# Designs tried in a protein design chat: VH-VL binders against q8eqq3. Part 24

Target 1, 246 residues: q8eqq3
Amino acid sequence: MKIHIMIAEDERLAREELMYLLQQENDIILCPSAENGDQLLNLYQEYNPNVIFLDIHMPGINGIEVAKKIRNEFEDKDIIIIFTTAYESYGVQAFEIQATDYLLKPFSEERFKIAMNRIRKTLSTKKVRKPKVDKLVVNLDEKMMVIDPNQIGFAAREGRTVKIHFISNEVIETKMNLKELEEKLSGFPFYRPHRSYLVNMDCIKEITPWFNGAYNLVIKDLAESTIPVSRTAAKGLFDALQGVHH
Below, E stands for the ipSAE of ESMFold2; O stands for the ipSAE of OpenDDE; V2 stands for 0.75 times the mean of E and O plus 0.25 times the DockQ between their complexes.

## First folded at step 17 (VH-VL; framework fv_lerdelimumab)

Design W5 (at its last look DockQ between E and O 0.64; V2 from the best seeds 0.00; counts 0 for: pae E 4.8 > 2)
Fold by OpenDDE, look of step 17:
Order: C-alpha cells, then sequence, then structure tokens
Structure W5 (fold): chain C 246 residues (1-246), chain A 121 residues (1-121), chain B 109 residues (1-109)
C-alpha cells in the first residue's frame, strides 16, 4: 500500500525540492500541495493523506496551529506530521503536537531519508497488532495485581512509597522503587523525566517549556497530570520520543 | 455553472500566427490555474500549456515551447494562447481547461468545447 | 518527458465490468486523472485523485492504482459509457508539466 503524502509549503523552491526528494521513493503517492494553512485544511479533507510535510512558517495560520486544528478535528485518524522549518528552535513545539519528525531547510537528503524511515516504521507498527503486552505483576499488601503497562500514565515517588497512576486516574501504591519498576517495564515506552517520576511516553499529551531549560509534561489521563522534566533529562526525552536510540 | 468558451480558431498558413481566447464564466477566474490542451484530428489529447492563477507561472510542452505563449487577463476573465510560427502538426482542436486549484498543479476539471485550428499551405 | 501508455481499444458487454489501465513512470508517485470523451464532444473528468468522482459522475466509475499503473473501472457498463478514455498525470518532472495517455476506445457490446 502506497503512502499518501501531502506537502504544505508556501515557498515554491522548497516545495519542489521536497517533491523531488519524495519522487525518489517508490512507495509514496503525492497528494496535491497546499501553500497555506487554509488550503491544507481543505485538501486534507478531500485527500486524507497519511503524512503531511508541514512548513511551520506559512502565510496566515502558522503550521503549528494548523497541525493542532487537524489533530483536533481528526482525532480518530493517526496522521503523521513532519514539520519543515528553517529554524531549529521549533523542535519542542513539534513534540507538543506529536510530530513524527522535523526537517530543517535546506533539506538534507540524509535527514530526509531518516524521516522517511520513521514514517514507514510508524505506519508498520500501527498495522501490527500490538503484541500481547506482557503484564506487570505488582505486589500489594495482601494481593498481587496484574497491570497492563499501557494503562499506566506515570509513576511517582511520594514519600517512602511509589504510586502508580493509571490513565483512568486510579492510583495504587507499591513497595517497589522507581528503578525496579523501570526495569520491569523495560519493554515498554517508559522514561524517567525526573528522579521522582517514571512516565509512559505514549501517554504524553504535551510538552511545555518551563524555567531554566526544564519542561513540563502533560499526561493524557483524566486529570491531565503535570510531570516535571529535569534539564538533564530533557534531551534524552526528546531523543526517545523521536526514536533515536543512543 | 462553470463555462469555458474558446474562440479564435481558423485556417492559417505555416509560419503564421494565431491568437486563441477562452472566455470563462461561472467561477472566480482569478482563483484558478488554466490549461490549454489540443487534439489533432482523429488523435489523442495533448497537453500544451498551463498558467497559474495570477499568471506568474507558465509552463509549456516541449512541442510548443518557444512558439506558444499562454497568458491571461483576470479583469476580463479571459485566457489566451498566442501561437507563433505555426506548423502543420499544430493542426488540432484547442481546448481550454480549468485547473482544480489556483497553482495549476492538480488537474483539469472543466473543459471548453474547443476551437479548431488548421495549419495548411 | 514521461509517457503514459494505454491499450488502444477494449470492449465490454452491457452490464459487465471493464478495467482500463494506464502505465507510466509518473504513476509511481502521482495520481491519475481520467477523462471521458464522446465523439464530437469535449473531454469530461470522471476520476481524479486515484478514486475520486466529480459531482455528476455515476458511482459505477472507480479508480485504482498499483505500482506504476492506474486503472479506471466501470462496474456495470452502460451503453452511454461507450467513449474514448484518457488517463492523465503529471510528467516525470513531477510538478508543473502534464501528460496524457494515448487513449482507450471503449466499445459497449
Amino acid sequence: as target 1 above (246 residues)
Amino acid sequence: EVQLVESGGGVVQPGRSLRLSCAASGFTFSSYGMHWVRQAPGKGLEWVAVISYDGSDKYYADSVKGRFTISRDNSKNTLYLQMDSLRAEDTAVYYCAKDRYKSAWYGMDVWGQGTLVTVSS
Amino acid sequence: SSELTQDPAVSVALGQTVRITCQGDSLRNYYASWYQQKPGQAPVLVIYGENKRPSGIPDRFSGSSSGNTASLTITGAQAEDEADYYCNSRDSSGYHLWVFGGGTKLTVL
């Protein structure tokens, strides 16, 4: 099945360059291109692409805002968004809207290929029935609880105990420390954004800048819980979210 | 109703010039790219040229490049094709066609009825 | 410039299904549009964006693509479907130039 790709780019040269690169790929179909946010919205509705290469700096509504609108309007669709920009500073914003990747202008062929690989990987994983998730067994006072790791939003150290917070806002207390819990969850997308927290990366809704290079995570739980990201953990988090394995 | 009406066709000798016009109505002309497509008698369709909504971009088939000029007057809702140095092989019905979008990259959705150009000695 | 290739002629019995295929390098990465042309008439867009129908086009017309090919399918051919069909796409340059196939004459028997 071919990947349907749409470009939103107001600069003709940049658009053509991206088209040229995309034409080298055998498994893609190019949708009509948009030159601004309004056109993108209209074309998106008509063609329903799998992937959008989206320039952040377009006339009118900027690319980030358009992306948010698309996500809000089409929540049931797993759209892959690749931001394109001349500026490095928008990397964080790309994560806020769950962008798969971001490409700097002028486009590097190598970087483009990396992005394409990420696109393909993302599409393939969505098709793959999530393997039967191994269950996490947690010892509680008088019983053992079998937990689906995918239902965990985050874990936090509170005093002398660790509390596991589910996306349902249910909370359980465990005698395990965060390190032990992290080890047991090694096969799942969990990250330590802070010494006192373990977060399910799949449950991250937003990343917001905080003071002095730190960030806050907003979790997709009912409470929209906020989790701090330390300065030292920030880079690693971004890499992990982008699938960069060091 | 979107309507395109071509005019200006006729019989001309080789080497001569002819200017075709296409009058557009029923849509915002200035918001769409436009195409010329021709069809020789008993033959298939051949793309000739395209012009963007504001006339800033023009592209031609190799067969007519350097001889034909596409232009438009948005104030008159009219598309033009200036054909210079006409050849016998340019004999065809010439259609104007509306692009689906303003950049003229996305295909033709409405066609005129065409005007016949005959180049013969 | 890229080329699109079509069979010059195909036949279909009334009420049956027929597929007209277009082949070319451009079709690897670009959608095909299909145009119907009846004798003495201007072409009419019947399919675009792989499988999109303009308003007024019957649902018996559909489009598909595979590899470097695009196909127009008429499911339940009607007598009025007898016409020439042309595929169209961007050329190998990909952006601003267009190319038509040679056309396929469809006869409804």
Scores: ipSAE 0.830, ipTM 0.899, lowest interface PAE 0.4, mean pLDDT 90
Fold by ESMFold2, look of step 17:
Structure W5 (fold): chain C 246 residues (1-246), chain A 121 residues (1-121), chain B 109 residues (1-109)
Amino acid sequence: as target 1 above (246 residues)
Amino acid sequence: EVQLVESGGGVVQPGRSLRLSCAASGFTFSSYGMHWVRQAPGKGLEWVAVISYDGSDKYYADSVKGRFTISRDNSKNTLYLQMDSLRAEDTAVYYCAKDRYKSAWYGMDVWGQGTLVTVSS
Amino acid sequence: SSELTQDPAVSVALGQTVRITCQGDSLRNYYASWYQQKPGQAPVLVIYGENKRPSGIPDRFSGSSSGNTASLTITGAQAEDEADYYCNSRDSSGYHLWVFGGGTKLTVL
């Protein structure tokens, strides 16, 4: 079956470049293109595409607001949205509205192929739950940082701040508390072994007994760190490590 | 009712010029792209040109590029085709047609009745 | 070439189903539209966007697409369906250009 793809892009050269890339694909058919946000919403309703390549900066309603409208007002959680932009700063907002991918202009053939592969994978696994966003974004004092959750070893509350410890031994400080961080990581295998810690279960190297039915954890490549497991959290930790998904 | 009426057709010698007009009514003319399509006697349809809703984008078939100019006057609800350097092969009924959308050419949903242009010596 | 190829003629018995086909490289990636033209009349849009019917077009008209081929199907053909049918799509060699097929004369027997 063909994948029905709609482009929303007001800049003619960018639109033509994307159309050129898309027509190299054998399994897609192009819906009419939109040149502003209001036109996109009308065409979206008429053609019901599988995928929208959506420019963030368009006349009328901008692309972020259009995506919010599709997700929230039209309640279409299944449409695949690929944002396009000339500006690197929009990666944060793409994660927050569950975009499937994010392409910088001018379009790289390699990044385009990656996006197409993600589109095809998403459509082939439509029956299986799949996270829409695979990056974590945290606010730092002078920048936003885009993080791969698989690189996080653990996070710890130290005084008023939370420190995220990477398996590379790098540490960053965030103003988010552990509860907020845990919520943003809900699709990843993180566990609270103690009120002051959040641990990546895929990164646990060793578990050693401690007095009174408690334990300590050692994280891969972070051997100087020992993370407490409270008595009340121990059973849940072992259940989670053994694949019990309750 | 949406209506398109072409005018300006006639008999003209090769190398001469002719200007076609298309009067639009019953819809917001300035919201839609417009096309010219021609049909030689006994032959099929041939797309000629398209113009965006505001006139900023114009595109032509190779057979007429450089000789024909599409234009519009949104204040008069009128589409035009200026045909210069006419050739015998330009002999056809010329239709104007309304696009469904302003500059995203997706289908010609309303057509005029056509005006005949005959190019002969 | 950017050509759209149609058979010049097809026939259908009254009340039967007929398919009119249109082939071209551009149809792999672009929707087809279909136009009906009766003698002495302007064309009428009957299908756009592959399979959509404008208001007033009977539901016996339907469209489909596969590979480089678009099809117009008329189920339960009526005498008034006798006409020339043209497919139309974008030109595969360039964005913003359009091309018509050569047309198919449908005869209703």
Scores: ipSAE 0.264, ipTM 0.665, lowest interface PAE 4.8, mean pLDDT 84
ESMFold2 (binder alone), look of step 17: mean pLDDT 90; pTM 0.936

Design W6 (at its last look DockQ between E and O 0.60; V2 from the best seeds 0.00; counts 0 for: pae E 4.4 > 2)
Fold by OpenDDE, look of step 17:
Structure W6 (fold): chain C 246 residues (1-246), chain A 121 residues (1-121), chain B 109 residues (1-109)
Amino acid sequence: as target 1 above (246 residues)
Amino acid sequence: EVQLVESGGGVVQPGRSLRLSCAASGFTFSSYGMHWVRQAPGKGLEWVAVISYDGSDKYYADSVKGRFTISRDNSKNTLYLQMDSLRAEDTAVYYCAKDRYKSSWFGMDVWGQGTLVTVSS
Amino acid sequence: SSELTQDPAVSVALGQTVRITCQGDSLRNYYASWYQQKPGQAPVLVIYGENKRPSGIPDRFSGSSSGNTASLTITGAQAEDEADYYCNSRDSSGYHLWVFGGGTKLTVL
């Protein structure tokens, strides 16, 4: 199955360069290109691409805002967004909207290829039926609860106990500490953004800057829970989200 | 109703010039790329040229490059094709066609009825 | 310049399904558009964006793509579908140029 790719770029030369690179790939189909955010929204509705290469700096609504709109309007769709920009400073913002990658202008062929590989990997993992997720068994006072880790939004230390928060807003209390829980969830995409929190990375909706280099995570639970990210944990989180294994 | 009407066709001798016009109505002319496509008698369609919505970009088929000039007047909702140094092989019905988009991407969604250009000695 | 290749002629019985195929390098990365042309008439866009129909085009027309090919399928051919069909796509050079196939004459029997 071919990957349907759409470009949003107001600069003709940059757009053509990207098209040139993309046409070298055998597994992609190019959608019509947009030159601004409004055009992108219209074309997106018409063509429903798998991937958008999105310039942050377009006339009118900037690329980040457009991306947010797309995400909000099409939450049920797993759209891959690759930001393109002439400025390095927007790397962090790209993560806030769960961008798959960030490409600097002028485009490096090597960097482009890396981005394409990430796109392909992301698409392949989505098709792969989530392996029968091993269930987490949690001891409660008088019973054992079998939990699907994918249903966990985050866990938090509250006082002397750890509370597991589900995406459904259900909360259970466990006698396990966060470290024990993290170990049991080692096969799942959980991260420690803070000493008092364990978050399911698949449930991260947004990353917002906070004071002094810290961040907040917004979870895709019904409550849109906010989880702090410590300064020390921030870099690791971004790396983990990008699939960078150290 | 979107409508395109070509004019300016006729019989000319080789080496002569001819200017075709295409009058557009029923849509925002200045928002769309426009194409010229020609069809020789009994032959298939041949793409000739495209112009962006604002006229800033123009591209031509190799067969007409250097001889034909595409242009537009958005204030008059008119597309033009200046044909210079005409050859016998340029004999064709010339169609103007509206692109679906500003930057001439995917599909010519409306066509005129065409105007016949005959180049003969 | 890139080329698009089509069979010069195909036939289909009334009510049956016919597939017209277009082949070319550009079709690896670009959608094909399909145009219907009846004798003495201007071409009409029938399919664009792989499988999108303009308003007014019957749903018996559909498009598909595979590899370096694009196809127009008419499911339940009608007498009025007898026409020349042209595929069209971007030139392999990319952004700026367009190319048509040689056309396929469809006869409805």
Scores: ipSAE 0.853, ipTM 0.918, lowest interface PAE 0.4, mean pLDDT 90
Fold by ESMFold2, look of step 17:
Structure W6 (fold): chain C 246 residues (1-246), chain A 121 residues (1-121), chain B 109 residues (1-109)
Amino acid sequence: as target 1 above (246 residues)
Amino acid sequence: EVQLVESGGGVVQPGRSLRLSCAASGFTFSSYGMHWVRQAPGKGLEWVAVISYDGSDKYYADSVKGRFTISRDNSKNTLYLQMDSLRAEDTAVYYCAKDRYKSSWFGMDVWGQGTLVTVSS
Amino acid sequence: SSELTQDPAVSVALGQTVRITCQGDSLRNYYASWYQQKPGQAPVLVIYGENKRPSGIPDRFSGSSSGNTASLTITGAQAEDEADYYCNSRDSSGYHLWVFGGGTKLTVL
């Protein structure tokens, strides 16, 4: 997937520096550049970029005013705005208009890479796959329960039964074993960190070392629960969290 | 209608000079970047040079850098190519082309019909 | 090198779909434009900005990109589509420099 990036900068040398930095990235395409606010608004509507590097100090309508038009009048909440400026004092204004970041001139390679990483993080969270119509049906003693798998934090074996722990702190008991539950959740990002546990990888908050190459997991919103990761499952867990498939 | 008309082509000897003109009509000439593109007989297109809408930025292909000069007169709606130290390999049809944009050079949306330059002893 | 590489020739049966490709390092970061040239005529812009058509270009022309490759697709090829096709983009080593591909001769059978 390519990130469509537009530069709005009236100073040729600054514009060329940004273009040079951007073209070193493998996952971006440069839109036509804008040299003033009016041109930016026209090109923005034509090209629909993912990201705008926006100079605050352009002649006429300044970059802050242009960003406000995009957010308020065009109601574009998804566009990523990175302000560029020679002045540190604009950081507060960038926050007020929900800018993703700002870069001081002259541009440093280090700060630019940090901004690019933040851009990629922001865009990746918008592309998380969510099954729209898939529900899990779990047989309970006196009823069948229809649940959204995304609401499950983890499941644990307690003796001969399995308890499903929701991120709401609710708990239900099922006679399904963890293997059967894992198979029914195969379309969702669940992992077996231990023979007695099944964890929703989207809900992992913290991973801490434990004895002999083992680890412990903390689940979001279930901070009082600690889930073991066996030594033999640790590599697979870290590979899965980093997108490595076997 | 939007129109570009090249002129000034002809036969010249190697080492000599030639000046091409491109007359523009039917659009606001001073709002757009302009290109020269050439095509040797039976060959493909070769980009030669570009000039921004106001003439402030000029860029050249390596094959012509230092020998050719692009310029424009916005008061006369005319683009120019001054060609010095001509070589046999400069033999081509020379097209002028209008960019869609002022300085960002993303596409040449209007072309002239070309003028032939032949460099031969 | 920022050379743009095209196959020199491609054929398509009348009414069928054809894809003309253009490959180069700069196409990772810059849009391609596509030009149609019929014998004895000036080039005509058919696609710019990866996938945009100028006014007057039929909907059967479309553009796309993947990695360092840009593609021009003609669906339902017509006899009048027989022409040379050139891709054009910036040189990644000098972003104010332009380069054309070598051209692809499309024959409509």
Scores: ipSAE 0.316, ipTM 0.699, lowest interface PAE 4.4, mean pLDDT 84
ESMFold2 (binder alone), look of step 17: mean pLDDT 90; pTM 0.935

## First folded at step 18 (VH-VL; framework fv_lerdelimumab)

Design X1 (at its last look DockQ between E and O 0.01; V2 from the best seeds 0.00; counts 0 for: pae E 11.8 > 2, placed apart)
Fold by ESMFold2, look of step 18:
Structure X1 (fold): chain C 246 residues (1-246), chain A 121 residues (1-121), chain B 109 residues (1-109)
Amino acid sequence: as target 1 above (246 residues)
Amino acid sequence: EVQLVESGGGVVQPGRSLRLSCAASGFTFSDYGMHWVRQAPGKGLEWVAVISYDGSDKYYADSVKGRFTISRDNSKNTLYLQMDSLRAEDTAVYYCAKDRYKSSWYGMDVWGQGTLVTVSS
Amino acid sequence: SSELTQDPAVSVALGQTVRITCQGDSLRNYYASWYQQKPGQAPVLVIYGENKRPSGIPDRFSGSSSGNTASLTITGAQAEDEADYYCNSRDSSGYHLWVFGGGTKLTVL
């Protein structure tokens, strides 16, 4: 299963460290991040995540107050909250709010893995929530089509039109350009390996070298479809798939 | 192949300014945080400043805050330290160092050979 | 501001085990790293993230921590291990600030 995780952290470098650690996990989808408590409450209601990594010390309404609002005013007892803090003293307050765990900054890989295991255990005992915006709506001739983004293998500009290729081998044509499509799919693991392509990273099966520092992709169940990775996009693709290794 | 080379050290009078440079090669400079660390002759290491990979976050030791400015030019793969209002106690070898990550998280894995700054009248 | 305290000097007989300690309040919550410095040379990172070794550092170097204390242990000390050793960690007064210990001179007898 896929776990929808939101990060609320106003410090850019701490946020990037959490994103790096989370990208090492193969079963998560990152929601847009919040940089303050009010923004988090808005994004939480919009995206309905399973898990929030919540910094206690954010500008405006702090993380403890945000968690209290979620638990008491929104009455969401099921969302998993992991507090993050630089200060050891907040463990007692995390206890009070029924937080699943807390993590001291800078994040220990060991403590992070423990927190992830607790998240997975907790979710195995209850129904996993889906994000509020978990469908893509595409205009077709006489109707609108409701699409599960997980069924998309890739989209490509073919001539003057963008075509969405499903892992089922179905193809539909859309009037959206690739940038519009990418924006609408921002909650899902899509990447632009080339100016003419948008790829579902969860569907990549093979990556093969090509000349001049380029690569080709093969999509699961679409073995006859090869997708170019431009020289400029190659590092970003590998970083997104594998994370940084020392 | 990863290399850091400091320059710009010298002898300067108290109250004057000096600008240090650190030329980086052999790695993607814009991916990493950078530090300045100094060592007075015969003394231990003293951390001075750090700058994030994109230059947007800068942090300083109390001993230099308000007098020193760390900066970087990612297009030239160069780290800088502008040192204003220099004092005798700023006399040291100044090292630039690369962080293992985008800022100050994981230690300084590559160091330059240092440049000597002497502040005396 | 927080301080990291190290003994100024430690001796070890060739082939024996030595432990260099670093003490400070910030070490309760933050990893320590360790740097080796030989005369006339730049420091070299020998331990980071509590107990991890960079490539090229011999496995006789190990790190540990407990409470407010971090330790660098050298098992089977060799002549080339004679150097100054500095611990380094975050300053608990500021999240992105760093502090070095005063350094420990290791003499291999």
Scores: ipSAE 0.007, ipTM 0.444, lowest interface PAE 11.8, mean pLDDT 82
Fold by OpenDDE, look of step 18:
Structure X1 (fold): chain C 246 residues (1-246), chain A 121 residues (1-121), chain B 109 residues (1-109)
Amino acid sequence: as target 1 above (246 residues)
Amino acid sequence: EVQLVESGGGVVQPGRSLRLSCAASGFTFSDYGMHWVRQAPGKGLEWVAVISYDGSDKYYADSVKGRFTISRDNSKNTLYLQMDSLRAEDTAVYYCAKDRYKSSWYGMDVWGQGTLVTVSS
Amino acid sequence: SSELTQDPAVSVALGQTVRITCQGDSLRNYYASWYQQKPGQAPVLVIYGENKRPSGIPDRFSGSSSGNTASLTITGAQAEDEADYYCNSRDSSGYHLWVFGGGTKLTVL
C-alpha cells in the first residue's frame, strides 16, 4: 500500500523541494498541500494522510499548535508527523507532541532518506504485535538477576560502579561498565545522553533546555530523576527518539 | 450553483490572435485556481494552462507555451486566455474549469460548456 | 511530458461491473481524477483523490490505484453511464502541469 503524505508549508520553494524529494520515492502518494494551519486541518479531514510534513513556522497557527490540535482531535489516528524548520531549538517541542522526526531546512537528501526510513519503519511496526521483550541477565556478586529492560529507567556511572535505576526507584549495582550494558541492551531503546548515563528512551517524560545547547531529561520514575544531555549527544538524542539509532 | 460560461470563440486565420473569457459565478472566484482545457474535434481532452487563485503563478502546456497567456480579474470574476500566433492545430472547444483547491491543485471539479475556436485559412 | 494511457474502448453489459484503467508514471505519486463526457456535453468530474466522489455522483462509481495505475470502476453499469471517460493527473515531468489520458469509450450493452 502507498503511504499518503501531506505537506504543510507556506514557503513555495521549501514545499517544492519536499515535493521533489518525495516524488523520488516509489511507495508514496502526495496529497494536496497546505500553506497554513487552517488549510492543513481542512485537508487532513478530507484526505486522512498517513504522514504530515509540517512546517513549524506558518502564518496564523504555527505548526506546533496545529500538530497539537491534530493529536487532540484525532487521538485514535496514528498519524506520523515530521516537523520541518530552520531552527534546531524546536526539537523539544517536537518530542512533546511525539513527532516521528525533525528535519532542518534546507533539506538534505540524506536526512530526508533517514526520515523516510523512519516513516516506513513506524508504519510496519504498527502492524506487528510488540514482540515479547527479552530479559537482561545481570551478574550481582554470587547471583544472577533477570531484569526486564523495560523496567529500567536509566543507568549511571557512580564512581567505579554502574547503578541501574528502575522505574520503581529500585537501584542495583553492577560490575558491568556502561558500554557493556549498552551492548547488552542493543535491542532496546536505550541512548547515551552523557558519558556517565544510559537512558531508556521510553521512560523519558520531558526534555528541558539547558545551558550551551545541552538538555536535561526527566525520567518517568517516582523520583522524576533528571539526567543531563551533553551538547554533542543532543542531536543524536532527537534522532534516536524518532527511531534512528546511531 | 457554481457556473462557468466561456465566450470569445470564433473563426480566425492562422497567425491571428483571439481572447477568450470565462465568467464565473456561484462561488468565491478568488479562492480557487482556474484551468483552461481544450478538445479538438473528435479528439480527447488536452490541458492548456492553470493560474493560481491570485494570479501569481501561471503554468502552460508545452504546446501553447510562449503563445498563450492565462490571466484573471478577480474583481470581475473572470478568467481569460489570450491566444496569440494561432495555428490550425489550436482548433478546439476551449473549456474553463475550476480547480477544487486554492493553490494545491488536484482536480477540475466544475467545467463550463466551452467555446469553439476555429483556426482556418 | 508524461503520458497517461487508456484503452480506447471497453464494453459492459447492463448491471455488470466494468473497470477502466489508466497507466502512467505520474500515477506513481499523484492521484488520478476521472471525468465523464457524454456527446455534445462538457466533462463532469466523477472521481478524485483516488476514491472520492463529488456531490451528485452515484456510489456505483469508485476509484482505486496500484503502482503506476489508477482505475475507475462502475459497479452495476447503467445505460446512462455510456460515455467517454478520461483520467487526469499531474505531470511527472512538472508537478505544476496536468495531463489527460487518451480517453476510454464505454459502451453499455
Scores: ipSAE 0.854, ipTM 0.917, lowest interface PAE 0.4, mean pLDDT 90
ESMFold2 (binder alone), look of step 18: mean pLDDT 90; pTM 0.934

